Miniprotein binders against q6w4x9r395to579. Designs and how they scored, part 231

Target 1, 185 residues: q6w4x9r395to579
Amino acid sequence: GHCSLEGGSFVTTFDARPYRFHGTCTYILLQSPQLPEDGALMAVYDKSGVSHSETSLVAVVYLSRQDKIVISQDEVVTNNGEAKWLPYKTRNITVFRQTSTHLQMATSFGLELVVQLRPIFQAYVTVGPQFRGQTRGLCGNFNGDTTDDFTTSMGIAEGTASLFVDSWRAGNCPAALERETDPCS
Short names: E, the ipSAE of ESMFold2; O, the ipSAE of OpenDDE; V2, 0.75 times the mean of E and O plus 0.25 times the DockQ between their complexes.

## First folded at step 19 (miniprotein)

Design sj5 (at its last look DockQ between E and O 0.74; V2 from the best seeds 0.00; counts 0 for: pae E 1.7 > 1.5)
Fold by OpenDDE base, look of step 19:
Structure sj5 (fold): chain B 185 residues (1-185), chain A 89 residues (1-89)
Amino acid sequence: as target 1 above (185 residues)
Amino acid sequence: DRLRKIAKVLYWIAAVLLWEAERAFEAGNFEEAFRLAEEAGELIEYAIKLAEEAIKEGDTDPQTEELLKKAEKLAKEVERFIAKVAEEL
């Protein structure tokens, strides 16, 4: 399954459902029992301009009971709160520079993350087949059905992205704004 | 500006940890709530120190001051929450 966060406010789920939102919060991208130690992948969105519609992805965060890894445009911060030189390795996770503009987080448990740092901060999440039907968050449920991708954290299927996205907030933040736009346009 | 950038990252993490702590608390997992809140506290205090250091070293970016204010607010929230959780342990 492939989930993408592109263009600052566009998301394509594992089931290939595209949608757009504007928010300034941290959101859960991926939760799954397949992630060890209660692991979760999160996305941080912040203001990128003056208007409410000017929001962008600024960081990706992996959190578990054992690991805290933040990939931002300028820094990679780990458990002890210090910026690290790459490559960075833990028991199951390796963060390294893939190219001059791309970082990669590789894992031993079927999660791969590629982050484009410039010119636009974008993220690409790949999960193995063992994750099918066992994912939740902004990346969807990876069950081959796009119609139920907007399932909230409480298990309710929503028709719009705004309520769906808001349900996956990881903090006390303002409500997200929905805009119906084709990310490929 | 590096100090500010790191401080901002720490702020984000601390905010998430506090959120998770609150959820743990609501679920009755008080030990987990406490652990998460303590971690949040450590990170946010470090963020504050870094932001203050940045200012001391001549960072005049308004974003740094704003971050410092936000971080201080979050630190107070974390402290209050820790006290609340401690009553349940």
Scores: ipSAE 0.531, ipTM 0.801, lowest interface PAE 1.0, mean pLDDT 92
Fold by ESMFold2, look of step 19:
Structure sj5 (fold): chain B 185 residues (1-185), chain A 89 residues (1-89)
Amino acid sequence: as target 1 above (185 residues)
Amino acid sequence: DRLRKIAKVLYWIAAVLLWEAERAFEAGNFEEAFRLAEEAGELIEYAIKLAEEAIKEGDTDPQTEELLKKAEKLAKEVERFIAKVAEEL
C-alpha cells in the first residue's frame, strides 16, 4: 500500500483516494498495531505563503516508545532532538540519503518512508500487506474501499476531508478547513 | 538558525506527546499519561534552551521569539498536566 503527500497540500490514501487540505498542525498519517512500540507516523504542516490559509508539508515524524525521528523540510534529521548525519541507524530503522534530493527511512517492520527534499518537500509512505485493514489516519484504512477512507479518529465516516482531517490533529491547533470553506481560498 | 530549526522540531514532538498524554489520561491510563507528559516536558525545556541560545547568538527572526513564547506556554501546560496526573497515581 502507498500513501503520498505531494504538492504541499495533497494527499492520496492507501486506497488511492485523493484529497487536499490546509492547516497548521501535526496530523496522524498512520497508526497501526503493526508498528512496534505504539509507533505512529505523523506529518507537520505549516504556513507556506503570504496567506494564513496557505500551508504545506514541512516535516514527517515517526514516534514510538523507542524512537522520535523527524525529517524536516530544512533537511534537518533528528532523533530525540539530536541532529544526525546520514546514514543513521537504530535496531529496526535506517535513515539514509537515497539520492541528492531524496532521503529514505527503511524499517524491519514493513514501513518505508521516502522523502523528497527538493524541489518540493514531498513524502511517500509504503506499507507491506500485513497492514491491510489495520491502518488509521490521514492515509486511510487500507481496506480496498475508498468510500470509508474519511473515517475519523472516533470511527465515523465523514463526507468531507475537512472533518476527517480535523479529527486526526495531534495537538492543540486550529481546525483544518477545506479551501471552499476558508475565506482566503 | 540551526538552533531555531532544532527547537521547532522539539516543540512539535513535545506538543504531540502532551496531546497523547491527555488522551491516555481521559482513557484512565494514568501511568502512560505521566510517562508521556514527562517526556514532553524534557523535550520542551530543551526547545526553550535552544530558542534562547538562538536569540542570544543573533537570531532576530520574529518566528524565533514566537516559538519561544509558544514553547514556554506549552511547558506550563505540561507542568500543570503532570501535577494533575500525579494526583491520580
Scores: ipSAE 0.582, ipTM 0.802, lowest interface PAE 1.7, mean pLDDT 85
ESMFold2 (binder alone), look of step 19: mean pLDDT 87; pTM 0.846

Design sj6 (at its last look DockQ between E and O 0.68; V2 from the best seeds 0.69)
Fold by ESMFold2, look of step 19:
Structure sj6 (fold): chain B 185 residues (1-185), chain A 89 residues (1-89)
Amino acid sequence: as target 1 above (185 residues)
Amino acid sequence: DRLRKIAKVLYWMAAVLLWEAERAFEAGNFEEAFRLAEEAGELIEYAIKLAEEAIKEGDTDPQTEELLKKAEKLAKEVERFIAKVAEEL
């Protein structure tokens, strides 16, 4: 399964459901019992440098009881608050420079993250087949059905991206501003 | 410049850890809430130190002062929460 965070504000779920949102917060992308030590993948969004309400992806976070990894738009990689040189390896996770413009986090538990640093910070999440039907978060539930991909953190399937995205905030942040669904989609 | 960039990452992680600590507290997992909040406090203290050092070294980017203000606010929130959790231990 593939989930992508592109163009600063666009998301495509594991079930290929596209949507767009803007908000200044950290959001849960992926939770699953298949991730060890209560692992979760999160995305940090912040103002895009224009003084409008537009936001874009600025960092990706992997958090578990064992690891606290951040990969930022500024190419800062930390674990447990310590800046790391690449390649960086733990028991189950390796972070390395894939190309001059891409970093990769590879794991032994079926999660892969590829981050494009330039020209725009983008992220591509890949999970193995063992995750089917066992994910939740902004990347959806990976059950082959796009109609319930907007399932909130309370287990409620919503018809709009806004309510769904707001439910996955991992922080005390303002609710997402009103956003238009892409009229061309 | 790099000091501000690292401080920003530490701030984001500290905010996430405080949020997780609050969830643990709501679930009655007070030892876990305390541990997460202490980690958040360590990270935010370091973030403040780095942001202050960046300013001392001549970083005039308004984002650095904004980060320092947000980090100081978060540090107070973490300290208050730690005190709250400690009452339940």
Scores: ipSAE 0.749, ipTM 0.882, lowest interface PAE 1.0, mean pLDDT 87
Fold by OpenDDE base, look of step 19:
Structure sj6 (fold): chain B 185 residues (1-185), chain A 89 residues (1-89)
Amino acid sequence: as target 1 above (185 residues)
Amino acid sequence: DRLRKIAKVLYWMAAVLLWEAERAFEAGNFEEAFRLAEEAGELIEYAIKLAEEAIKEGDTDPQTEELLKKAEKLAKEVERFIAKVAEEL
């Protein structure tokens, strides 16, 4: 399954459902029992301009009971709160520079993350087949059905992205705004 | 500007940890809630220190001051939460 966060406010789920939102919060991208030690992948969105519609992805966060990793445009910060030189390795996770503009987080448990740092901060999440039907968050449920991708954290299927996205907030933040826009435009 | 950037990341981390702590608390996992909140506290205090250091060293970016204010607010929230959790231990 492939989930993408592109163009600052566009998301394509594992089931290939595209949508757009504007928010300034941290959101759960991926939770799954397949992630060890209660692991979760999160996305941080912040203001990128003056208007409410000017929001962008600024960081990706992986959190578990053992690991805390934040990949931002300028810094990679880990458990002890220190910026690390790459490559950074833990028991099951390696963060390294893939190219001059791309970082990669490789894992031993079927999660791969590629982050484009410039010119636009974008993220690409790949999960193995063992994750099918066992994912939740902004990346959807990876069950081959796009119609139920907007399932909230409480298990309710929503018709709009805003309510769906808001349900996956990881903090006290303002409500997200939905905008109907073609992600390819 | 590196100090500000790191401080901002720490702020985000602390905020998420506090959120997770709150969820743990709601689930009745008080020990976990406490652990997570303590971690949040450490990170946010470090963020504050870095932001202050940046300002001291001549960072005049309004974003740094804003971050400092936000971080201080979050630190207070974390402290209050820790106190709340401690009552349940």
Scores: ipSAE 0.629, ipTM 0.846, lowest interface PAE 0.8, mean pLDDT 92
ESMFold2 (binder alone), look of step 19: mean pLDDT 87; pTM 0.847

Design sj7 (at its last fold request DockQ between E and O 0.60; V2 from the best seeds 0.68)
Fold by ESMFold2, fold request of step 20:
Structure sj7 (fold): chain B 185 residues (1-185), chain A 89 residues (1-89)
Amino acid sequence: as target 1 above (185 residues)
Amino acid sequence: DRLRKIAKVLYWLAAILLWEAERAFEAGNFEEAFRLAEEAGELIEYAIKLAEEAIKEGDTDPQTEELLKKAEKLAKEVERFIAKVAEEL
């Protein structure tokens, strides 16, 4: 399965459902029992353009009880808060420069991340078949059915990307719809 | 420049760990909440140190000063949370 985070906050889920959102927060991309040590993959988004509605990916984070890997748009790679030179290896994870414009995080547990650094910071998540039906987060549930890919952190299938995305915030951030609807407008 | 870039990463990670610590606290896992919050505190203090050093070395990018303000605010939030968790230990 493939999930992509591209350009102007475009996401394509493991079930090939595309959507776009605008938010400045950290979001859970992927949780699964297939990830060891309570692992989760997260994405950090920030303002990127002239307007307040433009946001883009600025970092990808893999977090578990053992490793806390951050890969930033500025080409900083850390584990547990310590900057690392590439190639970087742990027992289960290798991060290396794939090309002059791409970094790759390969793992022994079926997760692979490719990060495009230029011209635009983008991320491509690949998971093995053992993840089918066992994922949660912005990348969807990987069950072959696009109608329930917008399943929230409370387990509710939503029809809009905004409510779905807001449910997967991993940080103290304002909701995207906050103060957008003013009854006087 | 590189100092600001590393400080940003430390800031993001510290914010995530505080959020995780808050979830652990809500679940009654006070020992885990304390460990995560202490780790967040160490990361954010290091982020502050790096941002301050970047400014001392002549980094005038407004992002660096904004990061320092955010990091100082987060450090206070972490400190308050650690005190809160300590009451439950």
Scores: ipSAE 0.814, ipTM 0.910, lowest interface PAE 0.7, mean pLDDT 87
Fold by OpenDDE base, look of step 19:
Parts: sequence; structure tokens; C-alpha cells
Structure sj7 (fold): chain B 185 residues (1-185), chain A 89 residues (1-89)
Amino acid sequence: as target 1 above (185 residues)
Amino acid sequence: DRLRKIAKVLYWLAAILLWEAERAFEAGNFEEAFRLAEEAGELIEYAIKLAEEAIKEGDTDPQTEELLKKAEKLAKEVERFIAKVAEEL
């Protein structure tokens, strides 16, 4: 399964459903029992301009009972509050520079993350087949059905992205907005 | 500035941990709520420290000051939450 966060506000789920939202919060991208130690992948969005529609991805966060890894727009990688130089390696996670503009987080448990730092901060999440039907969050449920990707944290299927996205907030933040704009970014 | 950048990361983490703490509290898991909130407190305090240090070292970027204000606000929120949880322990 491949999930992408592109263009600052565009998401494509594991089931290849595209949608857009504008939010300034941290959201759960991926939660699954297949992630060890109650692991979860999150995305931090912030304002990139003066308008509410000017939001962008600024960081990706992996949290578990053992690891707290943040890949920020400014190429800062931290674990448990400590800034780390790359390559950074834990028990089952390695963060390293893939290219001049891309960082990669590789894991031993079937999660891969590629982050494009420039010119636009973008993220690409890949999960193994063992995750099928066992994922939740903004990346969807990876069950091959796009119609139920907007399942909320409470297990309710929503028809709009805004309500879906809001249900996956990991913080006290304002409601997300769904706006259709030019997908080319 | 590197300090500001790190401080911002810590701020994000602290906010997430507080959120998790609140969820734990709602679930009646007060011990876990307390643990998470304490950790959030540590991180946010460190974030504040780093932001202040950045300013002290000559960071004049308005974003740093804004971050400091946000961090201080979050710190107060964490403190209030910790006090709330402590009443349930």
C-alpha cells in the first residue's frame, strides 16, 4: 500500500483515493496493530500563508512506546527530544538521507517512509501486505475499497474529507476545511 | 536557527503527548495520563528553554517569539492537566 501527502494539502490513501484538506493540526496518518509498541505515524500541518487555505505539511512523526521520531521540514530529526544526525538508527528503525532532497525512514516491520524536503515538503508512506485491512488514519484502511476510506476514528464512514480528517486529529486544533483547488501543485 | 527548529519539534511532540494524556484520562487510565502529561511537560519546558536561548543568542525572527508564546501557553495547559489528573490518583 502506498499513501502520499503531496502539494501541501493533498492526500492519496493506500487504496488510491485522492482528497484534499486544509488543516493546521497533527493528524494520525497510520495506526495499525502491525506497528510494534503501539506505533503510529502522524503528520503535522501548519499555516504556510495568511489565508486558511494556505496550509502545508511541515513534519512527519512516528511515535511508539519506544521511539519518538520527527522528520521536520528543516531536516531536523529527533528522538525523545534529542536532535540526531543522520544516519540515525534505533532497534528497528533507520533514518537516512536517500538523496540530496529526500530522507527515508526504513523499518523492520513493514513500514517505509520517504520524505521529500524540497522544494515542497512531501511524504510517501509504504506498508507491506501484512497491513491490508488493518490500517486506520488519513491513509485509509487499505482494504481495496475506496468508498470506505473516510472511516473516522470511531469507525463511522463519512462522506466528506473534512469530517474524516477532523476525527483523526491528535491535538486541540481548529476544524479542517475541504476546498477544491487546482490539483496541480 | 537550529535551536528554534528543535524547539518547534519539541513543541509538536509535547502537544501530541498531552492529547494522548487526555485520551488516557477519558478512558480512566489516570496513571498513564499522568505519565504522558509529565513527559509532555518535560518536553515543553525544554522547548521553552531552547527558544529562550535562541533569543538570547540573537535570534530575532518573529517566529521564534511566536513559538515561545505558544510553548508557554501549552506549558500552562499541561500543568493544569497534571493537576487535574493528580486529583484522580
Scores: ipSAE 0.640, ipTM 0.854, lowest interface PAE 0.8, mean pLDDT 92
ESMFold2, look of step 19: ipSAE 0.712; ipTM 0.856
ESMFold2 (binder alone), look of step 19: mean pLDDT 87; pTM 0.846
ESMFold2, fold request of step 20: ipSAE 0.813, 0.803; ipTM 0.907, 0.906
ESMFold2 (binder alone), fold request of step 20: mean pLDDT 87, 87, 87; pTM 0.847, 0.849, 0.846
OpenDDE base, fold request of step 20: ipSAE 0.590, 0.607, 0.589; ipTM 0.836, 0.843, 0.835

Design sj8 (at its last look DockQ between E and O 0.63; V2 from the best seeds 0.67)
Fold by ESMFold2, look of step 19:
Structure sj8 (fold): chain B 185 residues (1-185), chain A 89 residues (1-89)
Amino acid sequence: as target 1 above (185 residues)
Amino acid sequence: DRLRKIAKVLYWLAALLLWEAERAFEAGNFEEAFRLAEEAGELIEYAIKLAEEAIKEGDTDPQTEELLKKAEKLAKEVERFIAKVAEEL
């Protein structure tokens, strides 16, 4: 399964459902029992324009009991608050420079993250088939059905992105702007 | 400035760990809440030091001063939370 964070504010779920939102917060992108040590992948969004209404992806975080890896838009990579030079390896995670513009976090547990640093900070999440039907968060539930991809942290399937996105906040943050949460032509 | 860039990461991580500590506290996991909050405090203290050093090295970007102010506010919030959790230990 593939989930993407593109254009600063756009998300496409594991079941290929696209949406857009703006908010200044950290959000839970992916939770699953398939991730070891209570692992979760999170995305940090912050202001990208002159007003609160424009935000974009600024970092991706992998958080578990063992590791707290942050990869930032400014090309800072840390684990547990300590800056790291690449390639960086733990027993089950490797972070390395894939190309001059892309970094990759590869794992032994079926999660892969590719981060594009330039020209725009973007993230691409890939999970193995063992994750099917067992994911939660902004990337959806990976069950092959787009109609319930907007399932909140309370287990409620919403018809709009705004309530769904706000439920996955990992912080005491303002709610996302409703007008900016769904694309129009 | 690399110091400001690292300080931002430490700030985000500290805020996230405080949030996790608050969830642990609400679940009654007071030892875990305390540990996470102490880790958040260490990270935010380091973020403050790096932001202050960036300013001393000539970083005039207004975002660096804003980050320092936000980090100082978070540090106080972490201290208050640690005191609250300690009453339950």
Scores: ipSAE 0.803, ipTM 0.908, lowest interface PAE 0.7, mean pLDDT 88
Fold by OpenDDE base, look of step 19:
Structure sj8 (fold): chain B 185 residues (1-185), chain A 89 residues (1-89)
Amino acid sequence: as target 1 above (185 residues)
Amino acid sequence: DRLRKIAKVLYWLAALLLWEAERAFEAGNFEEAFRLAEEAGELIEYAIKLAEEAIKEGDTDPQTEELLKKAEKLAKEVERFIAKVAEEL
């Protein structure tokens, strides 16, 4: 399964459903029992301009009981709040520079993350087949059905992206705004 | 400024941990709530320290000051939450 966060406000789920939203919060991107130690992948969005529609992805966070990894445009911060030089390696996670503009987080448990740092901060999530039907969050449920990708944290299928996205907020944040997807994105 | 950037990341983490702490509290898991809140407190305090250091070193970007204010607000929120959780332990 491949999930992408592109263009600042566009998401494509594991089931290849595209949608767009504007929010300034941290959202659960991927949660699954297949992630060890209650692991979750999260996305941080912030204002990139003066209008409510000017929002962008600014960081990706992997959080588990043992690991805290934040990949932002300029820094990689780990458990103790230290900015690390790459490559950074834990027991089952490695963060390294893939290219001059791309970082990669590789894991031993079937999660791969590629982050484009420039010119636009974008993220690409890949999960193994063992994750099928067992994922939750903004990346959807990876069950091959696009019609139920907007399942909320409470297990309710929503018809709009805004309500879906809002259900996956991690923190006290304003409601997300839904906009039409750009087919060229 | 690098210090500001790191501080911002720590702020995000602290906010996230507080959120998780609140969820743990709602679930009746007060020990976990306390643990998470304490960790949030440590991170946010460090964030504040870094932001202050940035300013001290000559960071005049309004974003740094804004971050500092937000971080201080979050720190107070964390402290209040810790006190709340402590009453349930």
Scores: ipSAE 0.563, ipTM 0.823, lowest interface PAE 0.9, mean pLDDT 92
ESMFold2 (binder alone), look of step 19: mean pLDDT 87; pTM 0.847

Design sj9 (at its last look DockQ between E and O 0.58; V2 from the best seeds 0.67)
Fold by OpenDDE base, look of step 19:
Structure sj9 (fold): chain B 185 residues (1-185), chain A 89 residues (1-89)
Amino acid sequence: as target 1 above (185 residues)
Amino acid sequence: DRLRKIAKVLYWLASVLLWEAERAFEAGNFEEAFRLAEEAGELIEYAIKLAEEAIKEGDTDPQTEELLKKAEKLAKEVERFIAKVAEEL
């Protein structure tokens, strides 16, 4: 399964359903029992301009009982708040520079993350087949059915992206907006 | 400024941890709530320290000051939450 966060506000689920939202919060991107130690992948969005429609992905966060890793445009911060030089390696996670503009987080448990740092901060999540039907969050449920990708944290299928996205907030934040704007990125 | 950037990351983490702590609390898992909140507190305090240091070193970017204000607000929120959880332990 491949999930992408592109263009600042565009998401494509594991089931290849595209949608757009504008939010300024941290959201659960991927949660699954297949992630060890209650692991979860999250996406941080912030304002990139003056208007409410000017939002963008600014960081990706992986949290588990053992690991805390934040990949932002300029820094990689780990468990104790230390900025790390790459490559960074834990028991089952490695973060390294893939290219001049791309970082990669490789894991031993079937999760891969590629982050494009420039010119636009974008993220690409890949999960193994063992994750099929067992994922939750903004990346959807990876069951081959696009019609139920907007399943909320409470297990309710929503018809709109905004309500779906809001259900996966990981913090006290304003409601997400679904607006059609220039898709150029 | 690098210090500001790190502080911002810590702020994000602290926010998430507090959120998780709140969920744990709602679930009746007060020990876990407390643990998570304490960790959030540590991170946010560190974030504040870094932001202050940045300012001290000459960071005049309004974003740094804004971050500091947000971080301080979050710190207070965490403290209040910790106190709340402590009553349930």
Scores: ipSAE 0.627, ipTM 0.846, lowest interface PAE 0.8, mean pLDDT 92
Fold by ESMFold2, look of step 19:
Structure sj9 (fold): chain B 185 residues (1-185), chain A 89 residues (1-89)
Amino acid sequence: as target 1 above (185 residues)
Amino acid sequence: DRLRKIAKVLYWLASVLLWEAERAFEAGNFEEAFRLAEEAGELIEYAIKLAEEAIKEGDTDPQTEELLKKAEKLAKEVERFIAKVAEEL
């Protein structure tokens, strides 16, 4: 299965459902029991350009109990908060420069990430067939049916990308609706 | 410039680890919540030091001061969360 994060905050799910969103936060792209040590793949989005509705991908994060890999738009690669030179290898993960414009994170557990650095920072996620029906997050549930790809973190299928995306926020970024109902947030 | 770029990564990672710690806390996994929150605290303290060092070395990008303010706010949130978790240990 293939999930892509492309310019303009466009996403195409593992089931090939395209959508666009506007957000400045860290989002869960992929959670699955197939990822070892409670692994999850996440994406960081930030404002770009002049318009508040213009957001872009600035980093991809892989977290587990063992590894905390960040690959940033600025070509900074870290594991567990320490900057790393490429190629960088653990027993299960290798990060290397695929071409002058692309980095790759290859793993032994069926996850592959390709990051395009130029002309625009984009990410391409590939998972093996063992992940079918066992994924959650912005990349969808990988069940071959686009009608329930917008399943929230609470397990509710939504008809709009906005509600779906909002439910997958991670990190320290409250939603706009929370600020309208909580003056302290 | 390099210092600001690394500090930004550390800030993002610390923010995610605090969020994970909060999920662990809600699940009743208080030891895990404490461990994640302490790690987030270490990362954010390092991010603050790198951002401050960047400014001292002549980084005048407005984003660097903005990052420092966000990181200081996150550090206080981590400290408050650690105190909250400690009550359950």
Scores: ipSAE 0.775, ipTM 0.891, lowest interface PAE 0.8, mean pLDDT 87
ESMFold2 (binder alone), look of step 19: mean pLDDT 86; pTM 0.841

Design xf1 (at its last look DockQ between E and O 0.89; V2 from the best seeds 0.81)
Fold by OpenDDE base, look of step 19:
Structure xf1 (fold): chain B 185 residues (1-185), chain A 89 residues (1-89)
Amino acid sequence: as target 1 above (185 residues)
Amino acid sequence: DTLREEAERLYDEARKLMEEARRAFEAGNFEEAFRLAEEAGRLIKEAIRRAEEAIKEGDEDPWTYLMLRYAQWFAEIVEEFIERVKEEL
């Protein structure tokens, strides 16, 4: 499964459903029992302009009981709050520079993350087949059905992205704004 | 303990109970499986309440939110398991 966060406010789910939202919060992208120690991948969005519609991805966070890794445009920070030189390696996670503009987080448990740093901060999430039907969050449920991708954290299928996205917030933030448009349009 | 810490403790305890419930089920001890699962259900619901209360009181740590989400998901798993056990009673 492939999930992408592109163009500052566009998301394509594991089931290939594209949508757009504008929010300024931390959101759960991927929650799964396949991630060790109650792990999750999160996305941090912030304002990029004066308009409410001017939002952008500013960081990706892997969080579990054992690990906290924050990947931003300028640094990688771990659970102790220290910026680390790359490559950074834990027992089952490695963060390294893939190219001059791309970082990669590789894991032993079927999660891969590629982060484009420049010119636009973007993220690409890949999960193995073992994750099929066992994911929740903004990346959807990876079950081959796009119609139920907007399932909230409470198990309610929403027709619009706004309530769906808000249900996966990981902080006290303003409500997300919805713009249901094709990323290619 | 903070509300979050209490929630985590309850969540962990519920998970342990469910592991025992699963073992009981595999052994054909359906009554015991049911009892353990019901207890796990009570604990996980309390964990959820504590986590929600923490958030309501101003806990903004992403981990608290994540823990809540896992607790909620686990509650569903417990309920589904209970239904399976009932089919064997």
Scores: ipSAE 0.851, ipTM 0.924, lowest interface PAE 0.5, mean pLDDT 94
Fold by ESMFold2, look of step 19:
Structure xf1 (fold): chain B 185 residues (1-185), chain A 89 residues (1-89)
Amino acid sequence: as target 1 above (185 residues)
Amino acid sequence: DTLREEAERLYDEARKLMEEARRAFEAGNFEEAFRLAEEAGRLIKEAIRRAEEAIKEGDEDPWTYLMLRYAQWFAEIVEEFIERVKEEL
């Protein structure tokens, strides 16, 4: 299964459902019992454009009871806040420079993350077939049915991306917008 | 213990009880499976409450949010299991 986070705050789920949002928060991108130690992949979005509502991806975080790995444009940072030289390895995770513009995080548990650093910070998530029907978060539920990919953290299917995205916040942040700006404000 | 630490401990205990409940169910001990799953459900609801309270009181750690989302998902699994056990009682 493939999930992508691309410029303009576009997301495509594991079931190939595209959507867009504008938010300034950390969001749970993927959680699953297939990830060891209660692990999750998280995405960090921040303001990026000339308008006050435009946002873009600025970092991807892998977090579990054992690991915290933050990948941003110029550095990889671990639990100690220490920038690391690549390749960086733990028992189950390797982060390395795939090309001059791309980093890869490979794991022994079926998760792969590829981060494009330039010209625009983007992320591509791949999970093995053992994850089918066992994911939640911004990447959807990977069950082959796009009609319920907007399942909130409470298990409720929503009709709008903004309500779905907002339910996956991992911080105290403003509500997400579907549009660059709200014309009713 | 902080509210987050209490929530995590309750969540971990609930997971252990569900493991026992599943073994009881597979062995055909449906009354025991029901009792264990009901207790796991009680603990996970407590864990959710403690995590939500931590966030309301200003816990900004992304880990607290992640644990809450896992606990909420686990609660759904426990409820489904309880309904499955009732079919056998």
Scores: ipSAE 0.707, ipTM 0.853, lowest interface PAE 0.9, mean pLDDT 86
ESMFold2 (binder alone), look of step 19: mean pLDDT 87; pTM 0.870

